# VH-VL binders against f4iux6r469to655, part 27

Target 1, 187 residues: f4iux6r469to655
Amino acid sequence: RLLQRLPGCVSRDLIDQLTVEYCYLNSKTNRKKLVKALFNVPRTSLELLAYYSRMVATLASCMKDIPSMLVQMLEDEFNSLVHKKDQMNIETKIRNIRFIGELCKFKIVPAGLVFSCLKACLDEFTHHNIDVACNLLETCGRFLYRSPETTLRMTNMLDILMRLKNVKNLDPRQSTLVENAYYLCKP
Below, E stands for the ipSAE of ESMFold2; O stands for the ipSAE of ESMFold2 at other seeds; V2 stands for 0.75 times the mean of E and O plus 0.25 times the DockQ between their complexes.

## First folded at step 11 (VH-VL; framework fv_mosunetuzumab)

Design s2 (at its last look DockQ between E and O 0.70; V2 from the best seeds 0.00; counts 0 for: pae O 6.4 > 2)
Fold by ESMFold2, look of step 11:
Structure s2 (fold): chain C 187 residues (1-187), chain A 119 residues (1-119), chain B 112 residues (1-112)
Amino acid sequence: as target 1 above (187 residues)
Amino acid sequence: EVQLVQSGAEVKKPGASVKVSCKASGYTFTDYEIHWVRQAPGQGLEWIGWIDPYSGGTKYNEKFKGRATLTADTSTSTAYLELSSLRSEDTAVYYCARDFYGSEWFDYWGQGTLVTVSS
Amino acid sequence: DIVMTQSPDSLAVSLGERATINCKSSQSVLYSSNNKNYLAWYQQKPGQPPKLLIYWASTRESGVPDRFSGSGSGTDFTLTISSLQAEDVAVYYCQQYYSTPTFGQGTKVEIK
């Protein structure tokens, strides 16, 4: 059926075509199935997140519960994982936060949620939270920095990020990750 | 439809081992952690541990560390609990349950597998 | 480990009346950074596995009747069944997922 085609949508044209076909399957059961399929994007296929986010943005105009359900699932996932320290969850945390970031660029996730996620990571700036914060910034930080309504708040968050890098003794990998994320936002 | 189907009841002697299977269907097996929880007759629920089928990573309740082994076979979408050095107090119904991405609350449960340990 | 203590151990309630189950954790399960309580409630009917009712202390799982509600924060939590039905006869468990998962000892709800 149509959901089996999702992992193969590796171009704008392919995801747009599937999206059009899915608009005509407007039942509550089909919408829930789509949301679950989008949420279950494989950890090995993170390049699909932008295309999945594009589909969600297109469907938001005719199926308001699709973006709301997906965003709720991603927020629940973030909240469940944010203080977990076991290494087995880093790939899931990265998928989660990059999906949130992509949806923010498509104006499905409000900037307020992104800043809340970033603040939670900066409040306990250690372990996986460093990587999660940096991946969020790499995904949507420049978008928020360039947007007039969020520039000031993003600038303040980036200043906090660099202060924490200099005060906390980060290992070289994480220190480089923080610097890269910073300069991707403010080149 | 999401399903977790467990292997049948087992009767074991003290000191033996048991291996309980949990076959998943209706979702992408590697996208969810599988937890194991047991319930002794007429008693409450006790968490044993989890496995991430994607990475093979595991975590155990300290009470069971050294006796419990969690594995997963992604080719068959099946998780396994092996419990060694069985004692009479290990008599319980053993459940597998699906974790919502490390949240550690469980949205789907297997039907349970009764393991009886008696001389 | 965080110890979860439920009260009462059993509860007899007339049909249509309110049932109230308390759950206390040995330490806070509120994470200040997201203001979420890492607390779930399960229902277990005889011969069945547990079924998720509530998560984040107060969020009802999809398909759960609205007579079930959760409240509380930090260390003190309550599950309320506003109008007990015959089908609600079960054992109810609270569970924390702030750290290593632990369950309360259960509260049996019966019809009086």
Scores: ipSAE 0.276, ipTM 0.721, lowest interface PAE 4.4, mean pLDDT 89
Fold by ESMFold2 at other seeds, look of step 11:
Structure s2 (fold): chain C 187 residues (1-187), chain A 119 residues (1-119), chain B 112 residues (1-112)
Amino acid sequence: as target 1 above (187 residues)
Amino acid sequence: EVQLVQSGAEVKKPGASVKVSCKASGYTFTDYEIHWVRQAPGQGLEWIGWIDPYSGGTKYNEKFKGRATLTADTSTSTAYLELSSLRSEDTAVYYCARDFYGSEWFDYWGQGTLVTVSS
Amino acid sequence: DIVMTQSPDSLAVSLGERATINCKSSQSVLYSSNNKNYLAWYQQKPGQPPKLLIYWASTRESGVPDRFSGSGSGTDFTLTISSLQAEDVAVYYCQQYYSTPTFGQGTKVEIK
């Protein structure tokens, strides 16, 4: 019912309207259904992640289990996938990391989790991990770079990224991705 | 509620094939991989392979490559294991199990299907 | 493949007493980049499928009583039942998911 409208919430007004209507369905069962629906955002609809993150942030003050359940699911997904080199998982890895990044900008995901994810990708800077790291930086890297409490750590991570680009033999697409991610954070 | 319901017990002769079904309900079938695990009488658990119902992609334990075939029918939310050229050592309970996408720990299991191979 | 070896093969424990099951892997299941041990524990009661108890070596699945705990790292892991209950009579399996999934041979827990 109301969850069928989630994919159609392509503006702040639409997601805010649905969020208000959802408040009338506040039960543990309904909260679990919402978290599942948010987590299962289609791989082809990455533009929805910011609006879903906005809904989570709006509900967080009154329904604290919603952000905690969603973040735990996303973290478990990241850890399950980071070691896997199977090509079939790249779209899911991108969805996962962009959602983590959007939630970080809404103060739902702590910066520590973002840095942990980025460190894992930089420690094995090959193939999918290059794309995942760049997508994370494109999503929330400038936010963390401009935040006083995280600027130094973000700067150090960006320096590592550029050193790895210069040492590794990246194909032109990934080399461009790394450069774009770096300069988006430090224009 | 998440549920995996398997087909009934089967008795087969050596050299035959068996096809076990696993019908999923209570979740979006294409979001999760289905794994197959068997347990011979008095023995432990042995992983057979997985199928991704979204893509149709599969992976097999090398022990079963060439004999095991994993398929899925998204219109009925049903996964299938077919095992050919059956031997007496294939007598086991066969389970389907769901993992959280790519995790390979199994949060829900089917009830199991006993396959007995004897002449 | 990573071989998982459990000990003991069987264990008889009085009600309310502590049960300890060991699991050893032939190679490390710790992924250093995220510092996670790719290890799970399952409970299997007679005539039932396995039930997930613990993942990431020490994280309890939802609904699992807190008398079940997992510990260890790298190659050596332990499942502990702090106060054995009648419903805990089962075979327990460890499983790694660092690579191709493999299971321990199982440990049968009975009441004395």
Scores: ipSAE 0.076, ipTM 0.696, lowest interface PAE 6.4, mean pLDDT 89
ESMFold2 (binder alone), look of step 11: mean pLDDT 93; pTM 0.937

Design s3 (at its last look DockQ between E and O 0.45; V2 from the best seeds 0.00; counts 0 for: pae O 5.3 > 2)
Fold by ESMFold2, look of step 11:
Structure s3 (fold): chain C 187 residues (1-187), chain A 120 residues (1-120), chain B 112 residues (1-112)
Amino acid sequence: as target 1 above (187 residues)
Amino acid sequence: EVQLVQSGAEVKKPGASVKVSCKASGYTFTDYYIHWVRQAPGQGLEWIGWIDPYSGGTKYNEKFKGRATLTADTSTSTAYLELSSLRSEDTAVYYCARDFYEGSEWFDYWGQGTLVTVSS
Amino acid sequence: DIVMTQSPDSLAVSLGERATINCKSSQSVLYSSNNKNYLAWYQQKPGQPPKLLIYWASTRESGVPDRFSGSGSGTDFTLTISSLQAEDVAVYYCQQYYSTPTFGQGTKVEIK
């Protein structure tokens, strides 16, 4: 019954209150159910991702299987879809990558996973992968660019992105999306 | 508990059509593709296609293009396979299966199977 | 389409002994961008649908005993049952999901 309140947590206060109440239900079965509920965030409710990521970060210190299960599921989902050009729902790919990016900002997803996802999109820079790469950068690109330990890697990836934009003859929408993502990271 | 329950066995003559149903429960029907896979007696598995219940989009194995039609009814959480112009080689058990992740093309839950027999 | 070929077609193994099933794809199912092998293994007992055992070539599905292991990369893959149990008598299929899904012809495992 606490999990039914997740989609309604549209503020910091609401997700924090639910997180406190959830601590009273700490069992392996309840942790698995929570991870599934977080993973299945509605694709029409992307504003929830930051709040869900906040909850995961709060629980990570005492319930280490929650972040590990969620990150594994998100990585598996990314890998299952990254080269599937006939998959119909870009919204599912966007939900996936934005969740990965939000969790990176909360230090739940390691930067290495973000760079692996970005590299995979740049290696086959066409179709949905263009939008996925740009959404990842919009979510956590500036965070990684401004972090000293990741600045150089992020700079190199941004240079590759702009080279690909100039070579691949993107349509105007995608070209603008790439430019916006680039300059958001590196104003 | 995720469950896929299929309609009962069918006996058809060559040239007829068959429609097999697959009712899903225990999860949000529109969050996953439904795939159809068949298995001729004593033979291996053959993928037919998928349907995305969210968008209504479909993809078909080229072997079945023009004969197979996949549909879904979100109000009843039921997917359907219709196979037309049946021939004896279409005798098989027909399975529905849920993909592991939406659009992933490997399968964690399967229906019990529906035997379709095509004989003169 | 990527053709999946299993060997042997059948094998008989004594209880507690190792069973080894091979699967070869006609082209690589390794996606170099993420270093993942798009390969799954299924178990099918008589009168039942297939049951997922392994995905990503080597990752066990939840609830699958650790005596089942997958290995290999690119075009050559192996399912190993380290200590065969009576309940492991089944037909085993490999399946690629790199492109249009295709399955191996199956390998029947029996008690010797």
Scores: ipSAE 0.784, ipTM 0.906, lowest interface PAE 1.2, mean pLDDT 93
Fold by ESMFold2 at other seeds, look of step 11:
Structure s3 (fold): chain C 187 residues (1-187), chain A 120 residues (1-120), chain B 112 residues (1-112)
Amino acid sequence: as target 1 above (187 residues)
Amino acid sequence: EVQLVQSGAEVKKPGASVKVSCKASGYTFTDYYIHWVRQAPGQGLEWIGWIDPYSGGTKYNEKFKGRATLTADTSTSTAYLELSSLRSEDTAVYYCARDFYEGSEWFDYWGQGTLVTVSS
Amino acid sequence: DIVMTQSPDSLAVSLGERATINCKSSQSVLYSSNNKNYLAWYQQKPGQPPKLLIYWASTRESGVPDRFSGSGSGTDFTLTISSLQAEDVAVYYCQQYYSTPTFGQGTKVEIK
């Protein structure tokens, strides 16, 4: 019942209201169900990821297993799909990496995980990994570029990104995607 | 509780077709792929393919491409395997299984299996 | 396709003793970019479907007893049952998901 309302939480007020109501139903079983519901956000509703991340951040102070389980599932999903090339997987990969990026901005996903994901995409910079890297940067790249503790690592990654763009023969769509991601991080 | 319930055993003649159903419950049907895996009597497991119930997209083991057809009916939360041009070596238990993560290709929940016997 | 070969084909072990099952892949199932081994283990009892035990070669699925452990990397993998119980009598399968999913031929574990 309560989890059926998640896809309808299209504002900060709505997700905050649901979060408060959820606190009264706190049990280990209910926390696992919440994590599964958050993880299975509809692929067509990427705008919900920020609100879901907000809920997780709010609950993290009192329900430590919620962020822990969700981050583990997202990392496992990234790893399971990073080298798969089936076209149907691209939408799942984009949902996955944007969720990781949103959670990073809410300080739920550590920057180290983001850099590991980005590195994995740059190490094999072809096919879906180009789109995944760019979506990650669009989501949290500027946040990490502006954060003093991560500015240097992000700058180095952006330099690698542009070098790869110049060396690899990207199609026009991916070339534009790379340029847009770069300048979004470093205007 | 996640559950995959399959249709009953089938006996077929060589050259016929069979259609096995797999009804899912306890989760959102369109959130995971459904895989099909078969097991010949006394033998190991062989992957047939997957369907994404959300999009209708499919992938087939090349061994079965052209003979296997995977479909899904989201209104009944039911996946189907149709296997045509049956041969005696198609005698097996056919399982449906849910992907652990969407597209990941290992499986956390399995149906009970459907025995398909092909005999002349 | 990646061929998975298990050994032994069958194994008899006394209650409380260690059972060891080996699985070899015809090519590496380690992806260097994430340093993950794309290998799972399943338990199948008579008349039942397979049950997931382990994934990523060594990660236990939720609810799987601590006596089940997986190890290995690349092409050589091991499932260990540290103290065999009566309910562990089953056929065990390894499966790779690095590419097109393929399974080992199975290892039957019995009480001696």
Scores: ipSAE 0.597, ipTM 0.857, lowest interface PAE 2.3, mean pLDDT 91
ESMFold2 (binder alone), look of step 11: mean pLDDT 93; pTM 0.942
ESMFold2, look of step 12: ipSAE 0.544; ipTM 0.849
ESMFold2 (binder alone), look of step 12: mean pLDDT 93; pTM 0.942
ESMFold2 at other seeds, look of step 12: ipSAE 0.291; ipTM 0.753

Design s4 (at its last look DockQ between E and O 0.75; V2 from the best seeds 0.00; counts 0 for: pae E 6.7 > 2)
Fold by ESMFold2, look of step 11:
Structure s4 (fold): chain C 187 residues (1-187), chain A 119 residues (1-119), chain B 112 residues (1-112)
Amino acid sequence: as target 1 above (187 residues)
Amino acid sequence: EVQLVQSGAEVKKPGASVKVSCKASGYTFTDYYIHWVRQAPGQGLEWIGWIDPYSGGTKYNEKFKGRATLTADTSTSTAYLELSSLRSEDTAVYYCARDFYDSEWFDYWGQGTLVTVSS
Amino acid sequence: DIVMTQSPDSLAVSLGERATINCKSSQSVLYSSNNKNYLAWYQQKPGQPPKLLIYWASTRESGVPDRFSGSGSGTDFTLTISSLQAEDVAVYYCQQYYSTPTFGQGTKVEIK
């Protein structure tokens, strides 16, 4: 019942209210069900990812298995998809990487995972991986660029991104996407 | 709980077609590929293909291309395998399976549908 | 297609003893960018569909007993059952998912 309200939590107040109500259901079974519901956020509802990440961050101090299970599922999904060139549907990859990025801003996903994902996309900088890298940067790139402990690594990654844009034969859409992501991080 | 429930056993003559259904429940049907895998009696597993229920996109093992057709009905959360020009060597148990987020490894399987092709 | 070859084709192991199944791929299923082996193991009991045991070569699926373990990298992989139990009588398949899915021919495990 409470998990059916997740897609309707389109504000800070709504997700916070649901989070409080959920605290009364703290069992291992309910925690697993919550993680699965959060992970299965609709591909069309990317605006929910920040609110879902807020809920995870709120629950993380008391329910340590919620963030650990969710992050492991997201990492497994990323690794499964990163080299699959015959996948027709990019929306799953975008949902995945934006969720990882939102959780990074809430300090649930470690920056190391974000850099690993970004590096994997830059190592094979073609079709869907271009979109995935740019979406990751749009989600958490400025956060990592402005954070003292990650500024140098993010700067190096952005330099690599721009070198790849200049070397690869990117179509106009891809080139614009890369430039927009870059300048969002370094305005 | 994730479930994949397949249609019942079928007996067909050579040259006929068969259509096997796989009804999904317990998850968002359009978020996962459905794969089809078959197993002839006493034999191993053979991948047939996948369908993306969201887009209708498909991929087939070249062995079955031209004879296998994968479809999905999102209103009933049901995937279908149709295999035409049946031969005796098509006698097998046909499984549907859900992949882990388009990964091509399979976390849930249907119960299987025996298709027997005999003259 | 990547050909998966298992050995042995069958084995009989005494109750409580170790069973070892090998799987070799015709080319590497290790992806260098993420350092992951795209290799899974399935158990199929008589009259049942296959059941996922292990993915990423060594990661146990939820609910799979600790006696099942996977190891190996690149082209050579092993499934080990550390203490065979009666319910482990089954055919075991390896499967690669680096490219178009392919399965090994299966290894039948029985009690001696």
Scores: ipSAE 0.059, ipTM 0.670, lowest interface PAE 6.7, mean pLDDT 89
Fold by ESMFold2 at other seeds, look of step 11:
Structure s4 (fold): chain C 187 residues (1-187), chain A 119 residues (1-119), chain B 112 residues (1-112)
Amino acid sequence: as target 1 above (187 residues)
Amino acid sequence: EVQLVQSGAEVKKPGASVKVSCKASGYTFTDYYIHWVRQAPGQGLEWIGWIDPYSGGTKYNEKFKGRATLTADTSTSTAYLELSSLRSEDTAVYYCARDFYDSEWFDYWGQGTLVTVSS
Amino acid sequence: DIVMTQSPDSLAVSLGERATINCKSSQSVLYSSNNKNYLAWYQQKPGQPPKLLIYWASTRESGVPDRFSGSGSGTDFTLTISSLQAEDVAVYYCQQYYSTPTFGQGTKVEIK
C-alpha cells in the first residue's frame, strides 16, 4: 500500500507526492502506522531521513500527533542506547541521531533536545558517543550555529568538543572526525 | 503492524529437545534484537537471551548457556529458540519479544508457546 | 546481574481504592548523563503475554489509563493504581534495562 512506497521516495517530488496521497488516509490508526514506518527506516538507508523529515513537516500542521509520536520514539531510542557499548548499536545510534538532526532542521525537533543529546555524548566522550556527537553536528550543527537564538549555546558546545578532543587522547580517526565536524559548523 | 507469531504448543519427554519459532512481520527484521523470556506455571518472568538477526550474535542468561541455542533465518524473518536436555522444570510458556531498538525493554511480545515436559 | 525485588507478593484492594506496589533494585538504574531511570512496569492478565505500562520509571505508555503512575529513582520505585478497577486484576512486574534485563518476582493484585 502507500507505506510500501516510502523506501522508494528518493527525491523531493516523490516524497511530496506520497505525502499528498497519504492525506486521504487520515485516521488515528493510519497515523500510528505511518509513524512506525518512518521510525523503522532501515539503518542502511540514511539518505531517506531528509525526505521522511520533509513528509513529517508537511503533515505537522494538520496531523499534530505524527511529529509528537515520532519525536518521542526517537528521544526514547537515544536515551535507551546512549550508554550501551555494543558494536551493532553504532548503525542504529547513527540513524537515530541523524533523524533527530534532520527533524531539527525542519523545525520538528526543538533545539533543546539536540543540545541535550549532544551534552549526553560530551559528558561521556568515548566509544560510540564520539561518532554520535560528530554525526549530529554534521547533520544540524551549522544550522544551529547560524541561527541567532542558538548561536551562543552552539559555540559553547563546540568549545567543549575541542577541549575534550585535546585532553581525551583520541585515536587519529576520531580526532579527524571531531575536527571535521567542528569546522563544518564554524568555518 | 508489528507482529510476532509463535509456533504451537509442544509436549516433550525429559531429555528431548524442543525448537520454538517466532515469525516477525511489520518491520525490518534485521534491525531489532529478538529476546526470549519464559514463564513457568504460576511463576514470574525469566530472561533467556537475545539474538541479533543481522549478525547472528547472541547473548544468554548463564542459567541456560549450553542448553539454549538462539538462531534466526533472515529469509523467512523467523527467530528460533532450541532448548535441549529438557527437564520437568523447563515446563513453561516461552515468549519471544522485540526490544525497542536494542533498549532491552519490550514493546511487542509473541503470543507464547507452551512447552510441557512430562514423563 | 541487577536483582529486582518487589513487595508485596500479593495484595487485595477494594474497588476504587489505591493499590501500591514497590520495586527495589540491587544497584542504581539511574544513568546520570541523561537523568533517566531504566525501569519499566508490565501488567500481565491470565492467559496473556505481559503488556508494557510504564517506562523510564514514570512515563506512561500510549493507551495506558491515567490511574496508573510510576515514581521513584535510583533503587526504589513504586507503581500506583490510584483507583482500582475490575480490569486491573493482574500480576504486575518491574523490570530494569540499565544492563542485562531482569524482572521482579511479580505482585498479584486482586479485588478485596
Scores: ipSAE 0.213, ipTM 0.714, lowest interface PAE 5.5, mean pLDDT 89
ESMFold2 (binder alone), look of step 11: mean pLDDT 93; pTM 0.938

Design s5 (at its last look DockQ between E and O 0.77; V2 from the best seeds 0.00; counts 0 for: pae O 9.6 > 2)
Fold by ESMFold2, look of step 11:
Structure s5 (fold): chain C 187 residues (1-187), chain A 119 residues (1-119), chain B 112 residues (1-112)
Amino acid sequence: as target 1 above (187 residues)
Amino acid sequence: EVQLVQSGAEVKKPGASVKVSCKASGYTFTDYYIHWVRQAPGQGLEWIGWIDPYSGGTKYNEKFKGRATLTADTSTSTAYLELSSLRSEDTAVYYCAREFYGSEWFDYWGQGTLVTVSS
Amino acid sequence: DIVMTQSPDSLAVSLGERATINCKSSQSVLYSSNNKNYLAWYQQKPGQPPKLLIYWASTRESGVPDRFSGSGSGTDFTLTISSLQAEDVAVYYCQQYYSTPTFGQGTKVEIK
């Protein structure tokens, strides 16, 4: 089936070819199946997220329910996970936030959602939220810093990030992660 | 489509153990927690615990800690609840349920497994 | 743990009339950082597993009829069935997922 080929699309050519073939399956049921397959990208396959985001962006103009369903599922997942400390699976949280970040660069996720996710992590800047915030910034932070409409908001968030790093007495690994994320965004 | 199919009804004596299975299909088994919830006859719902099939990590309602064991077999996409030292008050329908997108609310439920404990 | 208390325990409503079920949590289930109430509602018909109706207090699950609506925030929540139909006879449960999941004791809805 076409969806079984999705994890093998490790290049621009492969995802573009599958996207063209998928256009002939344009039904509500098939679109829902595609969104579920995209959402269920393996935790170990973060390199696929940019290609999946490219497919979504290509389909967005003619199949608007695909981006809307995917974004809603990712936002629901973020909100479900952000409060829960008993969930030990950092890989799921990283997959979630990197997908949100990639979709933001493709203009599928609005910047407002990215800032909301970042704010939630900064408001409770402990445990996995530190890693999640840094992964979001590594994915789309420079993009938002360089975009005129979002530069001021991103600058303010980066200032908050550095103040929290200095106040929270982070361990060396997380402190370095924060510094690296900061300087990737604001050279 | 997402399905959770549970094993059949069991009749046990007090002091015995029971193991209920829950076979998942239609999604990536290791991406979502499986929760177990029971319902005594004519009573409400009681949460037992969850298992993360990816890591094998578990959490238990304190009421069941020491008697309940949650496991998962990723090769068969099957979760298990084992409840030991059974008592008559353990008579209930036992459900497995999948969380919705990483939360602890449940969009898909198994059909339920009646466990009857009587002498 | 967070205790969920429903009222009433049972409710008889004429066909086509409004049914109102209340749910109160022992502490707030609102997470201030995202302004979401971590509360769900389930319907359970005899001999069936529970079925999800509503999540985040007011968001209707797909396929759930428009007559079901949820409202409330913090500690006080309401499920409303705007025009009761015969197939709505069931027990309804609220459930919080702010912390370790807990359910209300249930509210049985019957036709008068």
Scores: ipSAE 0.145, ipTM 0.697, lowest interface PAE 5.7, mean pLDDT 89
Fold by ESMFold2 at other seeds, look of step 11:
Structure s5 (fold): chain C 187 residues (1-187), chain A 119 residues (1-119), chain B 112 residues (1-112)
Amino acid sequence: as target 1 above (187 residues)
Amino acid sequence: EVQLVQSGAEVKKPGASVKVSCKASGYTFTDYYIHWVRQAPGQGLEWIGWIDPYSGGTKYNEKFKGRATLTADTSTSTAYLELSSLRSEDTAVYYCAREFYGSEWFDYWGQGTLVTVSS
Amino acid sequence: DIVMTQSPDSLAVSLGERATINCKSSQSVLYSSNNKNYLAWYQQKPGQPPKLLIYWASTRESGVPDRFSGSGSGTDFTLTISSLQAEDVAVYYCQQYYSTPTFGQGTKVEIK
């Protein structure tokens, strides 16, 4: 059906074409199936997240349950994973947080959720949470830093991030990741 | 939509092994852990372990470590539980279950596979 | 190891009346960083696999009737069926997922 085409939508034109075709299938059952397909994006296909977020933003004005359901599923996933330490989950955590970040740039995820996720990672700034925090910042940190309503909160979070980097004795990979994320937000 | 379809009932003698299959459909198999849970007749639910079909990584309840082996075949979207050195107390219905998004609660369950161990 | 203890083990309730099932955990399943209780409820009818009813202690799974509700926090949790129907005859299990999953022993609900 049309949902099998989602993994192949690697351009604006392709995702926009599928989005238009999907508008003709506007039923509650089809909207639920779409949300599940979007959520189940392969964790090896992170390039699709911006295109999927674009589709959600396009549909949000007339299909309010699509963004609502997707955001709830992503938040539930973040909360279930944030204290898990096994190495097998890092790719899923990165997919999750980058999707949240992309949706924030499209005004689908509220900034409050992004700051809550970031705070959770900074409160336990070890292991995977370092990578997750940095990926979130790389995805939407500059957007939030440049927005007048969120500039002060983002500045405070970035200051906390750098303090933690300096006192936590991070390995070279993580230290570089933190610095890159910081300067992407505040060049 | 999401389905987990398990292999049929098995009758085994003490000391034998059994291998139960769980075929997944309706979602990306490698994105979710598959858990195994059993239920002895008239008793409650007992967690056996999980497998990550993407990496082949596993975790086992210590009660079953050394006897249980969890595997997955991504080409057929099928998870397997093998339990060796069977004894009468292993008689149970064995379920596979998909975890919700990396959590350890389960949104979809297979129909169950009865394994009976008797002489 | 978090032990989950349900009460009562068996419950007989008249059709249309309220059924209340309690679940206690041996330690808190509330994670302070996200303020969520890592507790789920399942319904199991004879000859069927368990079915998810509630997660995060109080969030109803899609398609579950409104008469099912969950409440509680920390170590003490309750599943309530506000008006028992014939199709609600089943065994109900609580489960924690704060650590390695463990289940309560089950509560059988019958029509009186």
Scores: ipSAE 0.007, ipTM 0.599, lowest interface PAE 9.6, mean pLDDT 88
ESMFold2 (binder alone), look of step 11: mean pLDDT 93; pTM 0.929

